# Ledger of designs, part 7: VHH binders against MAM domain-containing protein 2 (MAMDC2)

Target 1, 162 residues: MAM domain-containing protein 2 (MAMDC2), of Homo sapiens (Human) (q7z304r168to329)
Amino acid sequence: IECDFEENHLCGFVNRWNPNVNWFVGGGSIRNVHSILPQDHTFKSELGHYMYVDSVYVKHFQEVAQLISPLTTAPMAGCLSFYYQIQQGNDNVFSLYTRDVAGLYEEIWKADRPGNAAWNLAEVEFSAPYPMEVIFEVAFNGPKGGYVALDDISFSPVHCQN
Key: E = the ipSAE of ESMFold2; O = the ipSAE of OpenDDE; V2 = 0.75 times the mean of E and O plus 0.25 times the DockQ between their complexes.

## First folded at step 1 (VHH)

Design z8 (framework vhh_7zox_3)
Fold by ESMFold2-Fast, scan of step 1:
Structure z8 (fold): chain B 162 residues (1-162), chain A 120 residues (1-120)
Amino acid sequence: as target 1 above (162 residues)
Amino acid sequence: DVQLVESGGGLVQPGGSLRLSCVASGFTFSNYAMGWVRQAPGKGLEWVSDIYSGGSTGYADSVKGRFAISRDNAKNTLYLQMNRLKPEDTAVYYCATEIFGVVTYGMDVAGQGTQVTVSS
């Protein structure tokens, strides 16, 4: 379920369409016309790509943006890691869920809110003994939530070192 | 270059039907979810319908039972069959893809869309 979001590829991830709040591909000059967005993590430049959700376009605080992985095809256990950035907000929640074939959601991780704009590494213990999806979810409580950015999703079949 | 070209709009009477088309190029069409969003005069963007690469569909409550979304991966074309049209369906309809956020954030960089007018 690894993805660096380069070349406009989502690696099978899908944004669940919502008329209010959505994940978008960022980076490059054309895709960030209306926002000042971070440099991507993969290339460390505006020429690379990442996923993001921006609170300035959210109209209803109860809506959530979901980025959903492909269904896992084999049993998996190990460390799911990714880079994320949260800017200028006290009004957002960035969480990671699993969802099984019966539709059961389990929160497996939630972002700390340090207030810095740097890329942060998240390492999450992950287990999928049967097919399931991984969901990156952002909720905003108001327009001062800033943005949330996501890049460089990777999986390792060993326990997280932290 | 990612390109989306909408067509099929027009003027119809209430209760009429239209079929919208969107021809996509510049990406592997079959790998991405596609959708339709609309903007009525003086209003914001409204999500209408989506279809995932596997064929699963979603619809806004306002159009459920009247509209049907479909795709032809061999022709790189997305469709919206609109039945029993109402004056409230009057809008510019835009084709959307998850590869491209432009239709939501920058209407000045989105495609032209296709105008649907439901009026007597």
Scores: ipSAE 0.000, ipTM 0.136, lowest interface PAE 14.6, mean pLDDT 68

Design z9 (framework vhh_7zox_3)
Fold by ESMFold2-Fast, scan of step 1:
Structure z9 (fold): chain B 162 residues (1-162), chain A 118 residues (1-118)
Amino acid sequence: as target 1 above (162 residues)
Amino acid sequence: DVQLVESGGGLVQPGGSLRLSCVASGFTFSSYAMGWVRQAPGKGLEWVSDIWSGGSTGYADSVKGRFAISRDNAKNTLYLQMNRLKPEDTAVYYCAKYGDYSLPFDYAGQGTQVTVSS
């Protein structure tokens, strides 16, 4: 379950269709006039393209934008890691879920609302004893919910450091 | 050259059933998530259901327990079994292919009309 979203490719992830709230591709030449997403011209390691959800584009609040992984191989256990940014000071929810073949939906991680808008590394202990999907969910409670950005999803078959 | 051809729509009484079919060609059907979206007269698009390449399914709250999505990868065909139909289900139903890129659906068929009326 890895994706760096380079060249706007989703790596088999499904950006679930919702007329009211969705993930979008950012970075590079992608223009977002109403977004306050940071522009990275100073850092030596650029992420290129990334996925984001911005409350400015949400048509109906309390609905979720979902980015859904391919079905995992199983058994699988280790550290699922990714980078994310969350705009401060607004009511938004960024969570990670697993969903199994029986439809059991379980939260495995939730963002802490980092103190700045820099890219933060998330490391999540992950276990799939049978094939499952991993789902990145974002919801906003209002038009000033800010943004959530996601990039560089990777998996390592070792326990997370920390 | 992606092609999606829907069929199975028609006029049905409230409480009745219809089975929609979508025949796909021009891509490796078994490798893609597929879905159904609908548009009621004078309203916007509404997601109805999806089925992923691995077989997992999702449903809009408005249709849960009444509709069942399925696929036959050997025949490149997507189905939507619609039971206990309501007047509110009246819409054009579109078969849609999930994409490899930023847009969730990168292709949709021409649609099939479903009318639920007494």
Scores: ipSAE 0.006, ipTM 0.294, lowest interface PAE 9.9, mean pLDDT 73

## First folded at step 2 (VHH; from c5 with S31D I104S L105S T106G G107W; framework vhh_5c3l_4)

Design c5a (at its last look DockQ between E and O 0.02; V2 from the best seeds 0.00; counts 0 for: pae E 9.5 > 2, grease 25.2 > 24.2, placed apart)
Fold by ESMFold2, look of step 2:
Structure c5a (fold): chain B 162 residues (1-162), chain A 121 residues (1-121)
Amino acid sequence: as target 1 above (162 residues)
Amino acid sequence: QVQLQESGGGLVQPGGSLRLSCAASGFTFSDYAMSWVRQAPGKGLEVVSDISWSGGSTTYADSVKGRFTISRDNAKNTLYLQMNSLKPEDTAVYYCAKSTYYDSSGWYDYRGPGTQVTVSS
């Protein structure tokens, strides 16, 4: 469940298919001519990479983009941390869920009050006593929902310190 | 855990009316657009109507425009569908959905068990 999204690989994370809204690689030499792309967190430069989802192709109503981790392979408990950026002043909802193999779905974090354009650190208490997926979800209410970017996902076996 | 529970279905004659309700829990209802989706016997899922987070924007399938009205009450965490001038072609199981996905996995995760609407002479 750890990934810095460098070397053009996704560490096993996959999109749930959606015809209009999916997570993409941003940064480096990659750009989207229909949106403004942030500087990456790992390298603090145009040459680093991150994942992002942008509302520019959303149809009239809410569409949901999900980035889904591989199933956890061993029991784990501790602090899941990641850096994120939400374009300020845009209507979107960025949430983190777990889903077990029985299909039980739990919201374990939601971004309250969008931050400014800077990268924000999220630290989330995380427990996976059985195989689980971690799901990063963004819901947009139309094409003016802005973007969400995600970088530097990591896990520590100790409690979050906030 | 996301929970959606539909109600208000039943048997009605052509030209009649029904009002469907969907009670939502396990998520912040006012943060999400909602949809009504139906599945007629032997058919795939069809999006009937969508409503934005605030209720300020709505869409309808061409087959129901002018007859159906979607609404929501964010204070009560409830989604509604007013169905007027019902036709036999409206016979289906109607589902409340938190998001609109075009594959079966997404619909299973974000919809209730549905409510049966039957329109027959």
Scores: ipSAE 0.006, ipTM 0.278, lowest interface PAE 9.5, mean pLDDT 75
Fold by OpenDDE, look of step 2:
Structure c5a (fold): chain B 162 residues (1-162), chain A 121 residues (1-121)
Amino acid sequence: as target 1 above (162 residues)
Amino acid sequence: QVQLQESGGGLVQPGGSLRLSCAASGFTFSDYAMSWVRQAPGKGLEVVSDISWSGGSTTYADSVKGRFTISRDNAKNTLYLQMNSLKPEDTAVYYCAKSTYYDSSGWYDYRGPGTQVTVSS
């Protein structure tokens, strides 16, 4: 589930296609976006990549964009960390869920408000004793939700420090 | 000028297969995610499948999962859609669509003229 989103396969992460709201790959040479998006966290450059959801492209609000990891392949427990940006915190909800093959769905993290348009470190206690996926979810409640960006997911088999 | 041209459509019986191709030009093909979208008579435009710029990530509409496979050859500037186990409800004009971004999100800014796919006994 670790990923810096710099590989073309995106570490197997998949955006669940939604006609209304979706995760996008940010960065690279593509600059035809309407919003001023951040530089990636990995390389701190315009050429690096990250994942993002931007409210300017949302067709219908109250919908959820899901970025889904591959299933874990070995038991693991520890601290799941990732960097994220919330440009505007008023009209969006950014959460992290786990889901196992049985469909058990659990929220394990939710972003605080307000946004600051800077890379923030999230540290989340994570346990996967059996195969499960993590799901990054973003929902916008209005057109002023700005963007949510995600980068550099990592895991450490120790408890989070904060 | 962005150009997309679909081919490979036709008439096929239920359970049959077709392989669509899309020739792209006028832009850096490898920099963009691509999509197949379709429009059935009397229905709205539906995204069928998306593929990331490299082909490393793909998405599918629920209605075609397990039956359709999207792929691309960036060296040939070509997008493909392998359609197996075709059903009458797959009957539609299929369009190749250029995404606005790298990702397979279904957001696109250009479509080809389309190719007709008809599934009928």
Scores: ipSAE 0.010, ipTM 0.247, lowest interface PAE 8.9, mean pLDDT 87
ESMFold2 (binder alone), look of step 2: mean pLDDT 86; pTM 0.873

## First folded at step 4 (VHH)

Design c7a (from c7 with W106S; framework vhh_5c3l_4; at its last look DockQ between E and O 0.01; V2 from the best seeds 0.00; counts 0 for: pae O 12.0 > 2, placed apart)
Fold by ESMFold2, look of step 4:
Structure c7a (fold): chain B 162 residues (1-162), chain A 121 residues (1-121)
Amino acid sequence: as target 1 above (162 residues)
Amino acid sequence: QVQLQESGGGLVQPGGSLRLSCAASGFTFSNYAMSWVRQAPGKGLEVVSDISTSGGYTTYADSVKGRFTISRDNAKNTLYLQMNSLKPEDTAVYYCATLRYSGYDSGFDYRGPGTQVTVSS
């Protein structure tokens, strides 16, 4: 469930393919000519890696990009944490869901609309008493474009500090 | 406690106009894309119009395009539907709903009890 997205490693996370809006690997020597992208959180440089969604290519309101964790294999409860950035002024919605093996979705976190370009820490109380997936989801909500970036996903078996 | 409350429905003559409102409380309204949906007698639900969180992107069903305008005021936590050139086939219960994003399909997380719109002479 933990991943820093370095060494060409997605840690078992998979991108659910969508024709217009998808999670991509950013950073390193990869150039994005359509958006300004951040340096990664782990190494604080353009040489490090992270995952991102850019809404510049979105054509339809109801399209979403999903980055899906491996199914949990043992009961767990605690604090799921990760770093994210949202480009100021975009219309995208960034949310975290769980999905059980029966396909039941539950929203467990939704990003506020911060006005800063720095990496933000999210800490989310997480409980998986049965096998489930964690889904990082970006939904297109308007024409403004912009990116959402994600790095340094981690889990702790103790409650969040807030 | 999530609350959505529609208002502004009623009886109107064909060709007339009506403006629906939806007051939202108990959640951060500006974080949700919103929808108007309707149910005509003996029919299933039809999505009438969707609007993005900021109001910058809208979609309309073909049956209402050019006649209806969706809008929102995030400072007042209110969603609107301006309905012009009303026709008898627009007769329905109109619901205000939040949109859920998931995969190919979107659903509704919350909806109000609805407001009746009747277009008849």
Scores: ipSAE 0.005, ipTM 0.240, lowest interface PAE 10.5, mean pLDDT 74
Fold by OpenDDE, look of step 4:
Structure c7a (fold): chain B 162 residues (1-162), chain A 121 residues (1-121)
Amino acid sequence: as target 1 above (162 residues)
Amino acid sequence: QVQLQESGGGLVQPGGSLRLSCAASGFTFSNYAMSWVRQAPGKGLEVVSDISTSGGYTTYADSVKGRFTISRDNAKNTLYLQMNSLKPEDTAVYYCATLRYSGYDSGFDYRGPGTQVTVSS
């Protein structure tokens, strides 16, 4: 689950198929012509990488972009942390879900603050007693919702201290 | 290591067609938007077309719109560019490039060595 998105394999994270809205790799030499994208959180440089989704590609109401982790391979419980940035929060909902092999879908976190175009730390109590995916989901109500960025996912086998 | 290798270029007459392919390896192809870019003699790099990770979203430069079609096969780690109704002004080295953003015009992380496309009567 841990990932700084600096490797080309992206730690095995993949998009759920969506014809319009997908998570992209941000940073590096690529610039978004529609949004002022952030520098990555890992290196605080233009050469670092992160994941982002841009609402400019939204064509339908309530389109969803899902970034899906590989299945966990061992029981784990503790604090899942990640950094995220929401440019504009009015037309998007950013949530974190778990989904097991049986299809059980559970929301374990949701961004509840307006976007501020700064990196925010999320700390989420996470338990995976059996194999499951972690899903970063952004739901859009329209193309004016700006971008959502994600970086530096980490896990600690201790409870969150917040 | 990331590898991109273009193929399918060549010499064609105006009005002809070519199909370019780009074989990708060394990275999770399906996680990257991809582009075809080209560089004509004496000119800068031009984005020809880009395609989203899933292939459901595509863009084209105005100069090639209606004539070129970008597509991808994520299962084969391959990017394609169907070029129809070719014009002399399409003459360039064509590169397959990774994109972090579809529709951008400001560079790329990785590109192949390129394949020459020459349109001449």
Scores: ipSAE 0.005, ipTM 0.249, lowest interface PAE 12.0, mean pLDDT 87
ESMFold2 (binder alone), look of step 4: mean pLDDT 83; pTM 0.839

Design c7b (from c7 with T98K D105S W106T; framework vhh_5c3l_4; at its last look DockQ between E and O 0.18; V2 from the best seeds 0.00; counts 0 for: pae E 7.8 > 2, placed apart)
Fold by ESMFold2, look of step 4:
Structure c7b (fold): chain B 162 residues (1-162), chain A 121 residues (1-121)
Amino acid sequence: as target 1 above (162 residues)
Amino acid sequence: QVQLQESGGGLVQPGGSLRLSCAASGFTFSNYAMSWVRQAPGKGLEVVSDISTSGGYTTYADSVKGRFTISRDNAKNTLYLQMNSLKPEDTAVYYCAKLRYSGYSTGFDYRGPGTQVTVSS
């Protein structure tokens, strides 16, 4: 469940592909010309890497991008943490779900509000007593929702501190 | 806790009309898109109609377009389905569903217990 997205790999996370809105690798030599992109959190530079979703490609509102973890292989409980940025408006929703093998989704976290702040830390109480996927999801209500960026996913087997 | 309760089902002759209602509680109703979903005997779930948070956007399955109308009253936390020109193939359990977020989605996270609609002579 840990990933800093460096060296162009996703640590077992997969992108649920759709024709318009997907998670992409940002930073390094790759630049989204249509949007202002952040410096990555790991290296604090334009050369580092992170994952992002940009609303500039949305053609229909309510399009959804999902970044999906590998299925958990052993029971685990503790704190899932990650860094994120959100740009512009209330047109996007950035949420974290679990999905069990029966296909049931449960929302375990949602971003409070969008903003142009630097990287924000999220700490989420996480429990997987059964095999589960963790899903980072961005939904847009229109093309002006800005972007969402994600970096430095980690897990600790102790409760979140805040 | 999310609670959805459908009502208004029953037995009706072909060509008749029914109006389904769904009372919602346990969440901020106006923040979520809603859906009517049905399950005919021996069939899987079929999405009948979706409606956006404000009611400004609606969709319909081809099989019901022009006959069914979805609406919502955010002041009363109630979702509606007006069903006209009913056919025997409309016989199903009809469910009110809360979509996972404010727009049209790849599924719902909660549905009610359903209300039976039977169209038979």
Scores: ipSAE 0.013, ipTM 0.200, lowest interface PAE 7.8, mean pLDDT 75
Fold by OpenDDE, look of step 4:
Structure c7b (fold): chain B 162 residues (1-162), chain A 121 residues (1-121)
Amino acid sequence: as target 1 above (162 residues)
Amino acid sequence: QVQLQESGGGLVQPGGSLRLSCAASGFTFSNYAMSWVRQAPGKGLEVVSDISTSGGYTTYADSVKGRFTISRDNAKNTLYLQMNSLKPEDTAVYYCAKLRYSGYSTGFDYRGPGTQVTVSS
């Protein structure tokens, strides 16, 4: 589930298809004409990449974009970390879920602060005793502009420090 | 406690029809979007169709568009899936699912035990 989104395979992360709102690759030569997107966190350059979702494409109430990891293949427990950025003033909810093979969701993290146009570090206690997916979800409460960006997912088999 | 119970599955020949029902209880049914999902042998879960709280908005997987129709009766706390022109590839366990949001393919926090649909000659 670790990923810096710098490779074409995106570490196997995929969208749950939505006809309107999906996660896209940002950075590099890819530019969004609707939003001033961030510089990637990995390289701190315009050549680096990250994932983002832009609310300009929202058409329906509580429309969501989900970026879904591959299934975990071995039991694991520790600290899942990632960097994220929420554009200030947006009406969205950014959350992290696990989903087991039966499809059952469990929320394990939610952004609790307004965006600040800077990369923020999230550290989440993560346990996957059996195969499951990790899902980065952005839910939109309206068709307002703005973005959520995600980069540099990592895992450590130790508890989060703080 | 939230409960969902599917019914209406069975064995049908290609080109046939089935109507699935889902009885919901333990939550305010009319406040939640609902979904039919299915799992074919050896495959993962697939979203078949979603329906908004009022029923005014529906979505369908490309594979079932024009053949399946999702509907709901909020007074009866019941979700339906009319399946016409069934194909062998529609063979799966079909689940009724309570969605967390009203949006498209949002996933679910509750799912029924499922009902088997088998399309075969």
Scores: ipSAE 0.121, ipTM 0.529, lowest interface PAE 2.6, mean pLDDT 90
ESMFold2 (binder alone), look of step 4: mean pLDDT 86; pTM 0.876

Design c7c (from c7 with D50A T59Y; framework vhh_5c3l_4; at its last look DockQ between E and O 0.01; V2 from the best seeds 0.00; counts 0 for: pae E 13.0 > 2, placed apart)
Fold by ESMFold2, look of step 4:
Structure c7c (fold): chain B 162 residues (1-162), chain A 121 residues (1-121)
Amino acid sequence: as target 1 above (162 residues)
Amino acid sequence: QVQLQESGGGLVQPGGSLRLSCAASGFTFSNYAMSWVRQAPGKGLEVVSAISTSGGYTYYADSVKGRFTISRDNAKNTLYLQMNSLKPEDTAVYYCATLRYSGYDWGFDYRGPGTQVTVSS
């Protein structure tokens, strides 16, 4: 479940396919003419990489894109952390879910609507006593919703400090 | 536990008006997009209207555009639907629900028990 997305490495994360909105690799030499994209968190430059989702082809109110981790293979508990940017003023919703093998979703985190900060740190208490996947989900209200970006996912077996 | 409770339904003549309310508790209401969903007798669920977290964006089904107005008061954790120029076709149970679109269909992670609206003379 750890990933800095450098060297086009996705660490086993995959999209749940949606015809209109999916997560993509951003940064480095990758350019998208429809959106203004941030510098990556890891290298603080236009050359680094991160994952992002762009609203430009959204067709439905509250349409979601999901980035899904590999299934956990052993019981684990601790702190899941990541850096994110969420375009504010467009009412985008960014959430983190767990999904077990029976298909049960549980919301474990949801972004507050922060101000104009470039990258924000999230620290989420995470418990996987059974195999489960972690899902990063963004919902947009239409094609002018801008973007959400995600970088530097890590896990520690120690409780979150916040 | 998440709680959504609708009120304001009833019997009304064609052309009349009703105002539905939905009281929310057990979650941070202002962080969720909300919707009104209805089920007419013998039919499936229809998303009637939806509103974004701050209220800056709204959606209306074609069947109700110009007649219904969705609003929310985040300070009171309450969702509203003003229903004007009611028609017999608007007869349904109306549900307050959270809303997401999965790329295939609408999803309602939390939904109330509903309130009956009957439009007949």
Scores: ipSAE 0.514, ipTM 0.789, lowest interface PAE 1.9, mean pLDDT 83
Fold by OpenDDE, look of step 15:
Structure c7c (fold): chain B 162 residues (1-162), chain A 121 residues (1-121)
Amino acid sequence: as target 1 above (162 residues)
Amino acid sequence: QVQLQESGGGLVQPGGSLRLSCAASGFTFSNYAMSWVRQAPGKGLEVVSAISTSGGYTYYADSVKGRFTISRDNAKNTLYLQMNSLKPEDTAVYYCATLRYSGYDWGFDYRGPGTQVTVSS
């Protein structure tokens, strides 16, 4: 579940297929022709990578982009943390869900910031007593929702401090 | 049946230009990120350039930055590679290939038979 998005396999994270909006790899030699994207959080340079979704590709109201983790393989409980940017918060909702093999879909975190161009730290109490996925979801309300970026997912088997 | 067919290769002098095309059929072209990969004699496959489904972002290998331009026309199911300022080290078979994941995962599901590009004086 931990991932800095610096390897080709992206720690097994995959998109839920969407013809319009998907999470893409940012940074490195990748250039977005529509947006000025941030530098990655890991290396703070052009050499690093992160995941992002850009509202410029939205074609329909309330389109959703989902980045899905592999299933957890061992019981775990603690603090799940990640860094994120929301360029503009008015026309998107950024949330974190869990989904188990029975299909139970549960929101465990939602961004509450209006948006800024800085990396923000999220810390979420996370429990997976049986196999489940975590899903980073961005729902767009319009085409001018800016980008959402995600980097440096980590887990600690202790309660979150904040 | 998925098909990719490259064209536009040939012999060119150093400093010259070529424009490669790739005609796609048998699948929804606009649903796939696309790439150009090449294989030089005695070397492995190298990803030269890649482009997202919408064309919103692109990737270039360091060796071709500033010289090559990838583009696509989803309405025509066609991928392009404009190659300028060609060098002898660009000599290779160039393949059009699909990507499962946009931009960074270089897993190729489908690849064309390739087109030969030879840069020589």
Scores: ipSAE 0.010, ipTM 0.253, lowest interface PAE 9.7, mean pLDDT 88
ESMFold2 (binder alone), look of step 4: mean pLDDT 85; pTM 0.854
OpenDDE, look of step 4: ipSAE 0.005; ipTM 0.208
ESMFold2, look of step 15: ipSAE 0.000; ipTM 0.188
ESMFold2 (binder alone), look of step 15: mean pLDDT 85; pTM 0.853

Design c7d (from c7 with T98K S102E Y104W W106S; framework vhh_5c3l_4; at its last look DockQ between E and O 0.71; V2 from the best seeds 0.00; counts 0 for: pae E 13.3 > 2)
Fold by OpenDDE, look of step 4:
Structure c7d (fold): chain B 162 residues (1-162), chain A 121 residues (1-121)
Amino acid sequence: as target 1 above (162 residues)
Amino acid sequence: QVQLQESGGGLVQPGGSLRLSCAASGFTFSNYAMSWVRQAPGKGLEVVSDISTSGGYTTYADSVKGRFTISRDNAKNTLYLQMNSLKPEDTAVYYCAKLRYEGWDSGFDYRGPGTQVTVSS
């Protein structure tokens, strides 16, 4: 589930298809026509890549965009970390879920910081004793929720320190 | 706090019938699609049937089509599963589950403790 989003395969991450809002690849010297997006966290350059969702495409209340990891293939427990940006936090909810093969969701993290246009580090206790997906979800309350960006997902088999 | 509680399970002979109920509380029941899932011994969870918020749309696993009927009473905050022509392979713990949204692949965020259904001669 580790990913810096610098490879074309995006580490196997996929969208749950939504006709309106999806996670897109940002960076790579491609500018968003609607929002001023950040530079990637990995290289801190215009050439690096990250994932983002932009609320400008939202049409329905509580519409969600999901970025879904591949299923875990071995039992794992430790600290899942990632970097994220929230342009403005009032009109979107950014959460991290696990989903098992039966479809059971469990929220394991939710953003609690206001938008600050800076990369923030999230550290989440993560346990997957059986195959699970990790789902990055942004729920929107309207089209003015700004963007959410995600980069540099990593895992350490030790408890989070912070 | 979301609560789901199944009832109506039991022991029945092949060809028999059972009607399961699920009492829901702690959320606006009528705003959420609902699901019945089951887990047989040694097997994973299986989606049995889904129902939309209004009850106007339903889906069934191929294994139960024509035998099971899902329904709901939003005024009573209750989900039902009528099970007819029961087979030994229907033996499982049956759970009611709250779907996250109307999409059939939405998954669920809450599940009841389950009720045992045993079909045996």
Scores: ipSAE 0.033, ipTM 0.447, lowest interface PAE 3.4, mean pLDDT 90
Fold by ESMFold2, look of step 4:
Structure c7d (fold): chain B 162 residues (1-162), chain A 121 residues (1-121)
Amino acid sequence: as target 1 above (162 residues)
Amino acid sequence: QVQLQESGGGLVQPGGSLRLSCAASGFTFSNYAMSWVRQAPGKGLEVVSDISTSGGYTTYADSVKGRFTISRDNAKNTLYLQMNSLKPEDTAVYYCAKLRYEGWDSGFDYRGPGTQVTVSS
């Protein structure tokens, strides 16, 4: 079972449960109110929702929040794109991994520490020659908590332009 | 930059022994649990053994229990796998892997290029 990443559908994406930090749907239902949240931002021709993480309390070294795609069912290659926003001054690390069936994580993208509160476009060359999960991960690495938001995750079977 | 380099593979007769080593650099070795993972020809990856940061806790796949021993030397930044009573079924590329966290189910984030072990009469 394969998911189309072109719309803000939760096409089998799941949150790996963690008692302190998790991904949530923004724009309509907000589970945490301890920090500011971004305004909805839609880049497709219709309206869409976004996913977000906001740290409330970090108990342990390298506590992470993970949003995990369904396992790919056929070989695929192309460009995975998404919009993201990181609250300025946030010590968190936002990364994209693939995970194979043996549990090997490979980092395929990491956000530059941008200092930019606007929505940013990421375009990541993605190749899954074997069954893999795509994982959006926020690692909490310091006392400065804050939000990370995702919107408009999509996949194109052609190479990224940049 | 995390670097892992396996060595000690080779050709061995059934019933023989090999000792694999993995030299680690580019991270604080003693802060991370480590793993040996193998891939037999045409098969997926299998976790062979895990070891905690101090070496005080180890786990083994059922297929290797009693035959393989994982160890580490934190002063030398080196992970080891002692393989005894080798069988043809142990033929695989063996990889040294750095776990992401101390936890056993968190997965691993880096592995080396691997070393070939061939068990054949």
Scores: ipSAE 0.000, ipTM 0.146, lowest interface PAE 13.3, mean pLDDT 71
ESMFold2 (binder alone), look of step 4: mean pLDDT 85; pTM 0.866

